# VHH binders against Glutathione S-transferase TCHQD (TCHQD), part 25

Target 1, 266 residues: Glutathione S-transferase TCHQD (TCHQD), of Arabidopsis thaliana (Mouse-ear cress) (o80662)
Amino acid sequence: MQLYHHPYSIDSQRVRLALEEKGIDYTSYHVNPITGKHMDPSFFRMNPNAKLPVFRNGSHIILDTIEIIEYLERIAEVSSGIEDATFNREVVEWMRKIREWESKLFTLAHIPDNRRLYVSKFLRMVVIARMAESPDLASAYHRKLREAYDTEDKLKDPGALRRSKDHLLRLLDEVETKLEGTTYLAGNEFSMADVMLIPVLARLSLLDLEEEYISSRKNLAEYWALVRRRPSYKKVIGRYFNGWRKYATLVKTWMFVRVRSLLRKY
Below, E stands for the ipSAE of ESMFold2; O stands for the ipSAE of OpenDDE; V2 stands for 0.75 times the mean of E and O plus 0.25 times the DockQ between their complexes.

## First folded at step 16 (VHH; framework vhh_7nfr_2)

Design k4 (from j4 with S104N; at its last look DockQ between E and O 0.91; V2 from the best seeds 0.83)
Fold by ESMFold2, look of step 16:
Structure k4 (fold): chain B 266 residues (1-266), chain A 123 residues (1-123)
Amino acid sequence: as target 1 above (266 residues)
Amino acid sequence: QVQLQESGGGLVQPGGSLRLSCAASGFTFSSYAMNWVRQAPGEGREWVSSISSSGGSTYYADSVKGRFTIARDNVKNTLYLLMDSLKSDDTAVYYCARDWRYSNYWKPEFDSWGQGTQVTVSS
């Protein structure tokens, strides 16, 4: 089983948490989207949406995060002969609800404009270069270029940003209410609903927004403290929030982007 | 309110082709696996085909494999069934049905149904 991902991608964290909680071995390949590596022609041919993560088991490639998680549930069930009672309709409905929040727009709105615009320009230049290099993929690269411009337009729209924040507030209020009666999101046992939620909370922590969004909610704050004790959290997320690893990743990414921009080698 | 509305049924001769459509509304279509199920006169309902929420995975009953193609358009919120090489045994009311999951890795469990469209294969 192979996973192409980045440790700071919410959807990558979701799939990796699922893998760890189920004890499934996999080979990890890092693909940094800020450097544009997810749009290199060879990777793009395999993954035409240029989204992370990409899951592979043999010749079977799955691109949708929740379809990957359901595949993992199915494999575990077939291998063990035991149905997982904690994977049910309520869990899938929570997964659906949590997925619908636009984390990318929210994240980008919290990055200083000068750094964000510099990376955005770099990535657009990468896409343009790849269109020239691989004319057979030009229409797919053109879609990615359009998506990049659409994202920048949304970041200029205060209404779009407000709607994303309001959506998150409603989601966290629902979670807060649910956790009044249960230890975990879909009951008193850990489930794939928690796997979907934990990376959202980790993103808020990464952006230094815990006080505003998490600590203000008693049940959610207790939940957040609880789930960070899990071995899966520590391995998938906690290790990468170590200051040295986070700093090293940032430095390497910026050096790559600046050197490639200066040399005009995209 | 979840709504599924089938169309495209009709009368066709053996060996003919037909394209069924199912218009979906009242829910996020792209977040659900979708299915075609048929019911022949005097028979129980028979699962025909499934497609995952993204469209990346499709499954077919042995009785239709190679002859039917399931597809979805998540922009238009429409499910399709292209039926080729039709046989008398394919005569049935065809229903569009929603699974509560994203994928088709399990036996389908339907939580919403359409009204059905009649397909009749007769010489």
Scores: ipSAE 0.722, ipTM 0.887, lowest interface PAE 1.0, mean pLDDT 88
Fold by OpenDDE, look of step 16:
Structure k4 (fold): chain B 266 residues (1-266), chain A 123 residues (1-123)
Amino acid sequence: as target 1 above (266 residues)
Amino acid sequence: QVQLQESGGGLVQPGGSLRLSCAASGFTFSSYAMNWVRQAPGEGREWVSSISSSGGSTYYADSVKGRFTIARDNVKNTLYLLMDSLKSDDTAVYYCARDWRYSNYWKPEFDSWGQGTQVTVSS
């Protein structure tokens, strides 16, 4: 089993948390979307949406995060001999609900403009270069280019930004209400619903928004404290986000992008 | 609020082809695995094919494998069944059925059904 992912990717974190929680071994491949690695033709052919993570088990390739999680749940069930696992309809409903909030716009809105625009331009140049190198993939690359421009337009739209924020607020309020009665999101046991939520909270923390969005909610704050103690969290997210480490990967990535841009090596 | 509406059924000769469609509304179509199920006269319901929410995984009953193709358009909220090389034994009412999950790694569990569309294969 192979996982193509990046430690800072929310969906990658979700899948990795699932893998760790289920004790499933996998080979890890880092694909940095900021450096444009996900636009390489070999990878892009397999994943024309250029979204992380990508999960591969032999000839079976899964590109959708929740489908990957369901696959992993099934593997765990089969291996354990347990026919009725904690993967139930309520869990799936929470996963669905949590996914409805798209974190990309929200995240980008909290990145300094100078850095955000620099990376955006860099990635567009990468796509253009790849398009020239692989004409057979030109249509798909063009779609990605359009998406990039659309994203920039949304970032200039105060209404779009407000809608994203409001969506997050509603989600967190619903979670807060749910946690009044249960230890975890889908009950008193840890489930894949939590796997979906935890990276969202981690992102908020990374963006220095923990006080505003998490600590202001009593049950959510307790929940956040609880889930951060899990070995899976420490391994998947804590390792990268704790203390000074949260900047290490970003600085390295930034330097890499700067150098490539200066050299016009896209 | 969940609605599934099948169309495209009809009378065809053996060896002919049909394309069934299922229009979905009232839910986020792209978040559910979808299925085709058929029921022949005097027989029980038979699973025909399934497709994951993203369309990345497809499955077929042995009886239709190689002849039928399941597809979906998540932008149009439509499920399709391309039926080639039709046989008399394919005569049935074909139903669109929603699974509450994203994938088909388990036995299908249907929580919503369409009204069905009649397919008749006869010379």
Scores: ipSAE 0.885, ipTM 0.944, lowest interface PAE 0.5, mean pLDDT 94
ESMFold2 (binder alone), look of step 16: mean pLDDT 81; pTM 0.826

Design k5 (from j4 with T28K; at its last look DockQ between E and O 0.83; V2 from the best seeds 0.81)
Fold by ESMFold2, look of step 16:
Structure k5 (fold): chain B 266 residues (1-266), chain A 123 residues (1-123)
Amino acid sequence: as target 1 above (266 residues)
Amino acid sequence: QVQLQESGGGLVQPGGSLRLSCAASGFKFSSYAMNWVRQAPGEGREWVSSISSSGGSTYYADSVKGRFTIARDNVKNTLYLLMDSLKSDDTAVYYCARDWRYSSYWKPEFDSWGQGTQVTVSS
């Protein structure tokens, strides 16, 4: 089993948490989307949306995060011979609800404009270069270029950011209410609903927004402290949120982007 | 309110082709696995085909494998069934049905149905 992912991608963290909680062995391949590696032609042919994560088991490729999680649930059920009672309609409805919050726009709005625009320009130049190099993929790369411009337009729309924030607030309020009665999101046992939620909270922590969004909610704050003690959290998220590892990743990424930009070798 | 509306059925000769469509509304279409199910006269409902929420995985009943193709357009919120090499025993009402899950790794469990569209294969 192989996973192409990046440790700071929310959906990558979701799939990795599921893998770790199920005890499923896999080979990890890091693909850094800020460097444009996810748009290299060989990877793009396999994954024309250029989205992470990409899950492989032999010739079987799964691109959708929740479809991957359902596959992992099925494999674990077949291997153990026991139906997983913690994977039910309520869990899938929580997963659906949590996924509907668009984290990308929210994240980008909290990155300094000059840094964000530099990376955005770099990635658009990478796409343009790939269109020239691989004419058979040109329409797919053009689609990615349009998506990049659409994202920049949304970032200029204060209504879009307000709606994303309001959506997150409603989601967290609903979670806060649910946690009055249960230890975990879909009951007293850890489930794939928690796997979907934890990376949202980790993103808020990464953006230094814990006080505003998490600590202000008593049940959510206790939940956040609880789930960070899990071995899966420590391996998938905590390991990469240590200051040194985060700093090293930032330095490597910016060195790559700056060197390639100066050489015009996108 | 979930709405599923099938269309594209009709009378066709053996060996012919039809394309069925199912327009979906009232829910986020891209968040659900979708299915085609058919019911021949005097028979129970028979699962025909499934497609995952993203369209990345497709599944077919043995009776239609190699002849039918399921597809979806998540921009237009439409499910399709392309039927080729039609036989008289393909005559049925064809229903569009929604599973509550994103994938079809388990036996389908349908929570919403369309009204159906009649397909008749006769010379």
Scores: ipSAE 0.734, ipTM 0.897, lowest interface PAE 1.0, mean pLDDT 88
Fold by OpenDDE, look of step 16:
Structure k5 (fold): chain B 266 residues (1-266), chain A 123 residues (1-123)
Amino acid sequence: as target 1 above (266 residues)
Amino acid sequence: QVQLQESGGGLVQPGGSLRLSCAASGFKFSSYAMNWVRQAPGEGREWVSSISSSGGSTYYADSVKGRFTIARDNVKNTLYLLMDSLKSDDTAVYYCARDWRYSSYWKPEFDSWGQGTQVTVSS
């Protein structure tokens, strides 16, 4: 089993958490979307949406995060001979609900403009370069280019930004209410619903928004403290986000992008 | 509120082809795995094919593998079944069925059904 992912990708974190929680071994491949690695023709052919993560088990490739999680859940059940009682309809409903909030726009809105625009331009140049190198993929690359421009337009739209924020607030309020009665999101046992939520909270923390969005909610704050103690969290997210380490990958990535841009090596 | 409506069935000769459609409404179609199930006269329901929510994964019963193709259009909220090289044994009412999950790995779990469409293969 192979996982193409990046440690800072929310959906990558979700899948990795699932893998760790279920004790499933996998080969890890880092694909940095900021450096444009996900636009390489070989990878792009397999994943024309250029979204992380990509899960591969032999000839079977799964691109959808929740589908991957469901696949892993089933593998775990078969291997253990025990049906996982925590993977039920309520869990799937929470996963669905949590996925409805798209974190990309929200995240980008909290990145300094100078850096955000620099990376955006860089990635557009990468796509253009790849398009020239692989004409057979031109249509798909064009789609990605359009998406990039659309994203920029949304970032200039105060209404769009507000809608994203309001969606997050509603989600967190619903989670807060649910946690009044249960230790975890879908009950008193850890489930894949939590796997979906934890990376969202981690992102908020990374963006220095923990006080505003998490600590202000009593049950959610307790929940956040609880889930951060899990070995899976420490391995998947904590390793990268704790202390000074949270900037290490970002600085490295930034330098890489700067150098490539200066050299016009896209 | 969940509605599934099959269409495209009919009478066809052996070796012929049909395309079934299932129009979905009342739910977010792109968040559910979809299935085709058929029931021949006097027989129980038989699973035919499954497709994941994204369309990235497809599964087929051995009896139809290589002949049938399942597809979906998440923009149009429509499920399809392309049936080629039809045989008399393919005669059945074909049902569209929703899985409550995003994928139907190994064992589909259905929570909603259409009314079905009749497919008759006869010379």
Scores: ipSAE 0.879, ipTM 0.940, lowest interface PAE 0.5, mean pLDDT 94
ESMFold2 (binder alone), look of step 16: mean pLDDT 82; pTM 0.827

## First folded at step 17 (VHH; framework vhh_7nfr_2)

Design m1 (from k4 with S57T; at its last fold request DockQ between E and O 0.94; V2 from the best seeds 0.86)
Fold by OpenDDE, fold request of step 18:
Structure m1 (fold): chain B 266 residues (1-266), chain A 123 residues (1-123)
Amino acid sequence: as target 1 above (266 residues)
Amino acid sequence: QVQLQESGGGLVQPGGSLRLSCAASGFTFSSYAMNWVRQAPGEGREWVSSISSSGGTTYYADSVKGRFTIARDNVKNTLYLLMDSLKSDDTAVYYCARDWRYSNYWKPEFDSWGQGTQVTVSS
């Protein structure tokens, strides 16, 4: 089993958390979306949407995050012969609800404009270069290019930004209310609902928004403290986000993008 | 309110083809595995085909493998069933059914149904 992912990708974190919680072994492949690696023709052919993560088990390729999680749940069930009682309709409903909030726009809105625009331009150039190299994929690349421009337009739309923020606030309020009665999101046991939520909280922390969005909510703050103690969190997210480490990958990536841009090697 | 509306049924000769559609509304269509189930007169409901939320995975009953193709358009919120090489035994009311999960890795569990569309295969 192979996982194509990036440590800073929210959906990648979700899948990796699921893998760790289930004790499923996999081969890890890093694909950095900021450097445009996900636009490489070989990878793009497998994943025309160019979204991470990609999970592969033999000939079976899964591109959807929740489908991957469900697949892993099924693998664990078959391997152990034990049905996971935590994977129920309520859990899936929470997973669905959490996924409805798209973090991309919100994240980008909290990145300095100079850096954001630089990377955006770089990635567009990468896509254009790949189109030239692989004409058979031109239509799919065009779609990605259009999406990039659409994203830029949304970032210039105060209404779109506000809607994204409001959606997050509503989600967190619902979570706060739920946590009044349960230790974890879907009950008193850890579940895949938590796997979906934890990377969202980690992203808020990464963006230095922990005080505003997490600490301001009593139950959520306690929850956040609790889940960060899990070995899966430490391995999947903590290793990359704790302390000074959160900058290491970002700095490296930034330097790489700058050098390539300067050399016009897309 | 969850709504599923089937269409495309009709009378066709053996060996003919039909395309069924199911229009979905009232929920995020792309977040649910979808299924086709059929019921012949005097018989119980029979699972026909399923497709994952993203459309990346499909399953078929043995009775329709190689003849039917399930597909979905998440932009149009529509589920399809392409039926080729139709047989008299395919005569049934065909229902669109939603699974509460994203994938088809388990036996389907349906939480919503359409009204069905009649398919009649007769010479």
Scores: ipSAE 0.911, ipTM 0.955, lowest interface PAE 0.5, mean pLDDT 95
Fold by ESMFold2, look of step 17:
Structure m1 (fold): chain B 266 residues (1-266), chain A 123 residues (1-123)
Amino acid sequence: as target 1 above (266 residues)
Amino acid sequence: QVQLQESGGGLVQPGGSLRLSCAASGFTFSSYAMNWVRQAPGEGREWVSSISSSGGTTYYADSVKGRFTIARDNVKNTLYLLMDSLKSDDTAVYYCARDWRYSNYWKPEFDSWGQGTQVTVSS
């Protein structure tokens, strides 16, 4: 089993948490979405939407995060001969609800404009260069460009940003209420609903927003402390978010993007 | 309100082709696996084909493999069934149906149905 991912990708973290919680062995390949490395023509033919993560088992390639999670549930069920009682309609409804929040817009709104514009400019140039290199994939690359432009348009709209924040607040209020009655999101046992939520909380921590969004909610704060003690969290997120390692990864990404941009400004 | 509306049925001769459509509204279409199910006169409902929420995985009943193609357009919120080499055994009302899951790795469990569209294959 192979996973192409990056430690700071929310959806990559979701799939890795699922793999670790189910004890499934896999080969990990790091791909940096900020530098555009996953936009290579060979990778793009495997992944027409140029999104992470990409999961592969033999010739079977799965690109959608929740479809990957459901595949992992099915494989575990077949291997054990026992249906997983912790995977049910409530879990899928929580996964759907959590995914509906647009984390990319929220994340980009909380980084400095010069860094955001620099990364966006580099990504657009990489996609344009790949279109020229592989004309047979032009339609797929054009879709990726449209996504980037749509995101930039939303960043100019204060109403869109406010709606994203309000959506997150409603989601976290629902989570807070649910956690009054249960240890984990979909019950007293850890489930794929928690796998979907934990990377959202980790993103808030990365953006220095814990106090505003997490600590202000008693049950969510206790939940956040609890889930960070899990071995899966430590391996998937904690390892890459420890002090200098997180900073070093971000700095290396920024330096690579800057060098590429400077080489093209002749 | 979840709404599924089939269209494209009709009368065709054996060996003919049809394309069925199912327009979806009232829910996030791209977040659900979708299915085609048919019911011949006096018979129970028979699963025909399924497609995952992204469109990346498709399955077919043995009776239609190689002749039918399921597809979806998540921009237009539309499910399709392209039917080729039609036989008299394909005569049925065809329904689109929604599964509560994103994927189609399990036996389907349908939580929403359309009204159906009649397909008649006659000599």
Scores: ipSAE 0.751, ipTM 0.912, lowest interface PAE 0.8, mean pLDDT 83
ESMFold2 (binder alone), look of step 17: mean pLDDT 82; pTM 0.829
OpenDDE, look of step 17: ipSAE 0.897; ipTM 0.950
ESMFold2, fold request of step 18: ipSAE 0.748, 0.750, 0.749; ipTM 0.903, 0.902, 0.905
ESMFold2 (binder alone), fold request of step 18: mean pLDDT 82, 82, 81; pTM 0.826, 0.829, 0.820
OpenDDE, fold request of step 18: ipSAE 0.906, 0.908; ipTM 0.953, 0.953

Design m2 (from m1 with S112Y; at its last look DockQ between E and O 0.84; V2 from the best seeds 0.82)
Fold by OpenDDE, look of step 17:
Structure m2 (fold): chain B 266 residues (1-266), chain A 123 residues (1-123)
Amino acid sequence: as target 1 above (266 residues)
Amino acid sequence: QVQLQESGGGLVQPGGSLRLSCAASGFTFSSYAMNWVRQAPGEGREWVSSISSSGGTTYYADSVKGRFTIARDNVKNTLYLLMDSLKSDDTAVYYCARDWRYSNYWKPEFDYWGQGTQVTVSS
């Protein structure tokens, strides 16, 4: 089993958390979306949407994060000898609810404009370069370019930004309410619902919004403290986000992008 | 309110082709695995095919493998069943059915059904 992912990708974190929690071994491949590696033809052919993560088990490739998680759940069940097992409906419902909030716009809105625009331009140049190298993928690359421009337009729309924020607030309020009665999101046991939520909280922390969005909610704050103690969290997210380390990867990535841009090497 | 509406059924000759559609509304279509199930006269319901939420994974009953193709358009909120090389045994009411999960890695569990569309294969 192979996983193409990046440590800072929310959906990658979700899948990695699931893998760790289930004790499933996999080969790890880092694909940095900021440096444009997800636009490489080899990866792009596997996933023309150029999204992370990508999960591969032999000839079976899964591109959807929740489908990957469900696949992993099924593997774990089969390995345990459980026949006719089914996934928990409440868990799936929470996963669905959490997924409805798209983090991309919110995240980008909290990045300084100068850096955001620089990376955006860089990535567009990368796509153009890849398009020239692989004409057979030109249509798909064009779609990615359009998507990039659409994203920029959304970022200029105060209404869109407000809607994203409001959606997050509603989600966190619902979570807060749920946690009044249960230790974890879908009950008193850790589940894949938590796997979906934890990376969201981690992102908020990374953006220095922990006090505003997490600490201001009593149950959520306790929950956040609890889940960060898990070995899976420490391995998947903590290793990268703790202390000064959270900046190391970002600085390195930024330098890389700048150098490539200066050299016009895309 | 969740709604599933099948269409495209009809009378065809053996060896003919037919395309069924299922229009979905009242829920986020792209977040659910979808299925086709058929019921022949005097028989029970038979699972035909399933497709994951993203469309990346498909399954078929042995009786239809190689002849039927399940597809979906998540932008149009529509499920399709392309039926080729139709046989008399394919005569049935075909139903669109929603699975409450994203994938089809488990035995299908249906929570909503359409009204069905009649497919008749006869010379």
Scores: ipSAE 0.890, ipTM 0.946, lowest interface PAE 0.5, mean pLDDT 95
Fold by ESMFold2, look of step 17:
Structure m2 (fold): chain B 266 residues (1-266), chain A 123 residues (1-123)
Amino acid sequence: as target 1 above (266 residues)
Amino acid sequence: QVQLQESGGGLVQPGGSLRLSCAASGFTFSSYAMNWVRQAPGEGREWVSSISSSGGTTYYADSVKGRFTIARDNVKNTLYLLMDSLKSDDTAVYYCARDWRYSNYWKPEFDYWGQGTQVTVSS
């Protein structure tokens, strides 16, 4: 089994948490979207939407995060001969509800404009270079370029940003209420609903927003402390969010982008 | 309110083709696996085909494999069934049915149904 992902991608974290919680072995391939590696032609042919993560089992490729999680649930059930009691309709409804929050727009709105625009320009130049280099993929690259401009338009719309924040607040209030009665989101046992939620909380922590969104909610704050003690969290998220590794990743990413931009070798 | 509305049925001769459509509203169509199910006169309902929420995985009953094609358009919120090489035993009411899951790796569990569209294959 192979997973193409990046440690800071929310959906990548979701799939990796699922794999770790299920004890499923896989080969990890890092693809850094800030450096444009997800736009390289060989990767793009396998994944023309250039989204992470990409899951492969032999010739079977799955691109949708929740479809990947359901596949992993099915495989674990078949291999163990034991039906997973923690995978049910409530869990899927929570996964659906959590995924509908627009995390990309929210994240980009909290990044300083000068840095965001520099990376955005770099990535657009990478797409343009790849389009010229690989004419057979040109229409797919053109679609990615249009998507990039659409995202920039949304960032200029204060209403879209407000709606994303309001959506998150409603989601976290609903989670807070649910956790009054249960240890985990969909019951007293850890489930794939928690796998979907934990990376949202980790993103808030990464953006220094814990006090506003997490600590202000008693049950959610206790939940956040609890889930960070899990071995899966430490391996998938905690390892990459400690200060030294986070610093090293930022330095390497910026050096790559800066050097390629200065040399115009996109 | 969840609504599924089938169309495109009719009378066709053996060997003919039909394209069924199912218009979905009242829910996020792209977040659900979808199915076609048929019911022949005097018989129970028979699962025909399924497609995952993204459209990436499709399955077919043995009786229709190679002749029917399931497809979806998540922009138009529409499910399709392209039926070729129709036989008289394909005569049935065809229903669009929603699964509560995103994928189709388990036996279907339907939570909402359409009203059906009649397909009649007769010389």
Scores: ipSAE 0.729, ipTM 0.893, lowest interface PAE 1.0, mean pLDDT 87
ESMFold2 (binder alone), look of step 17: mean pLDDT 82; pTM 0.832

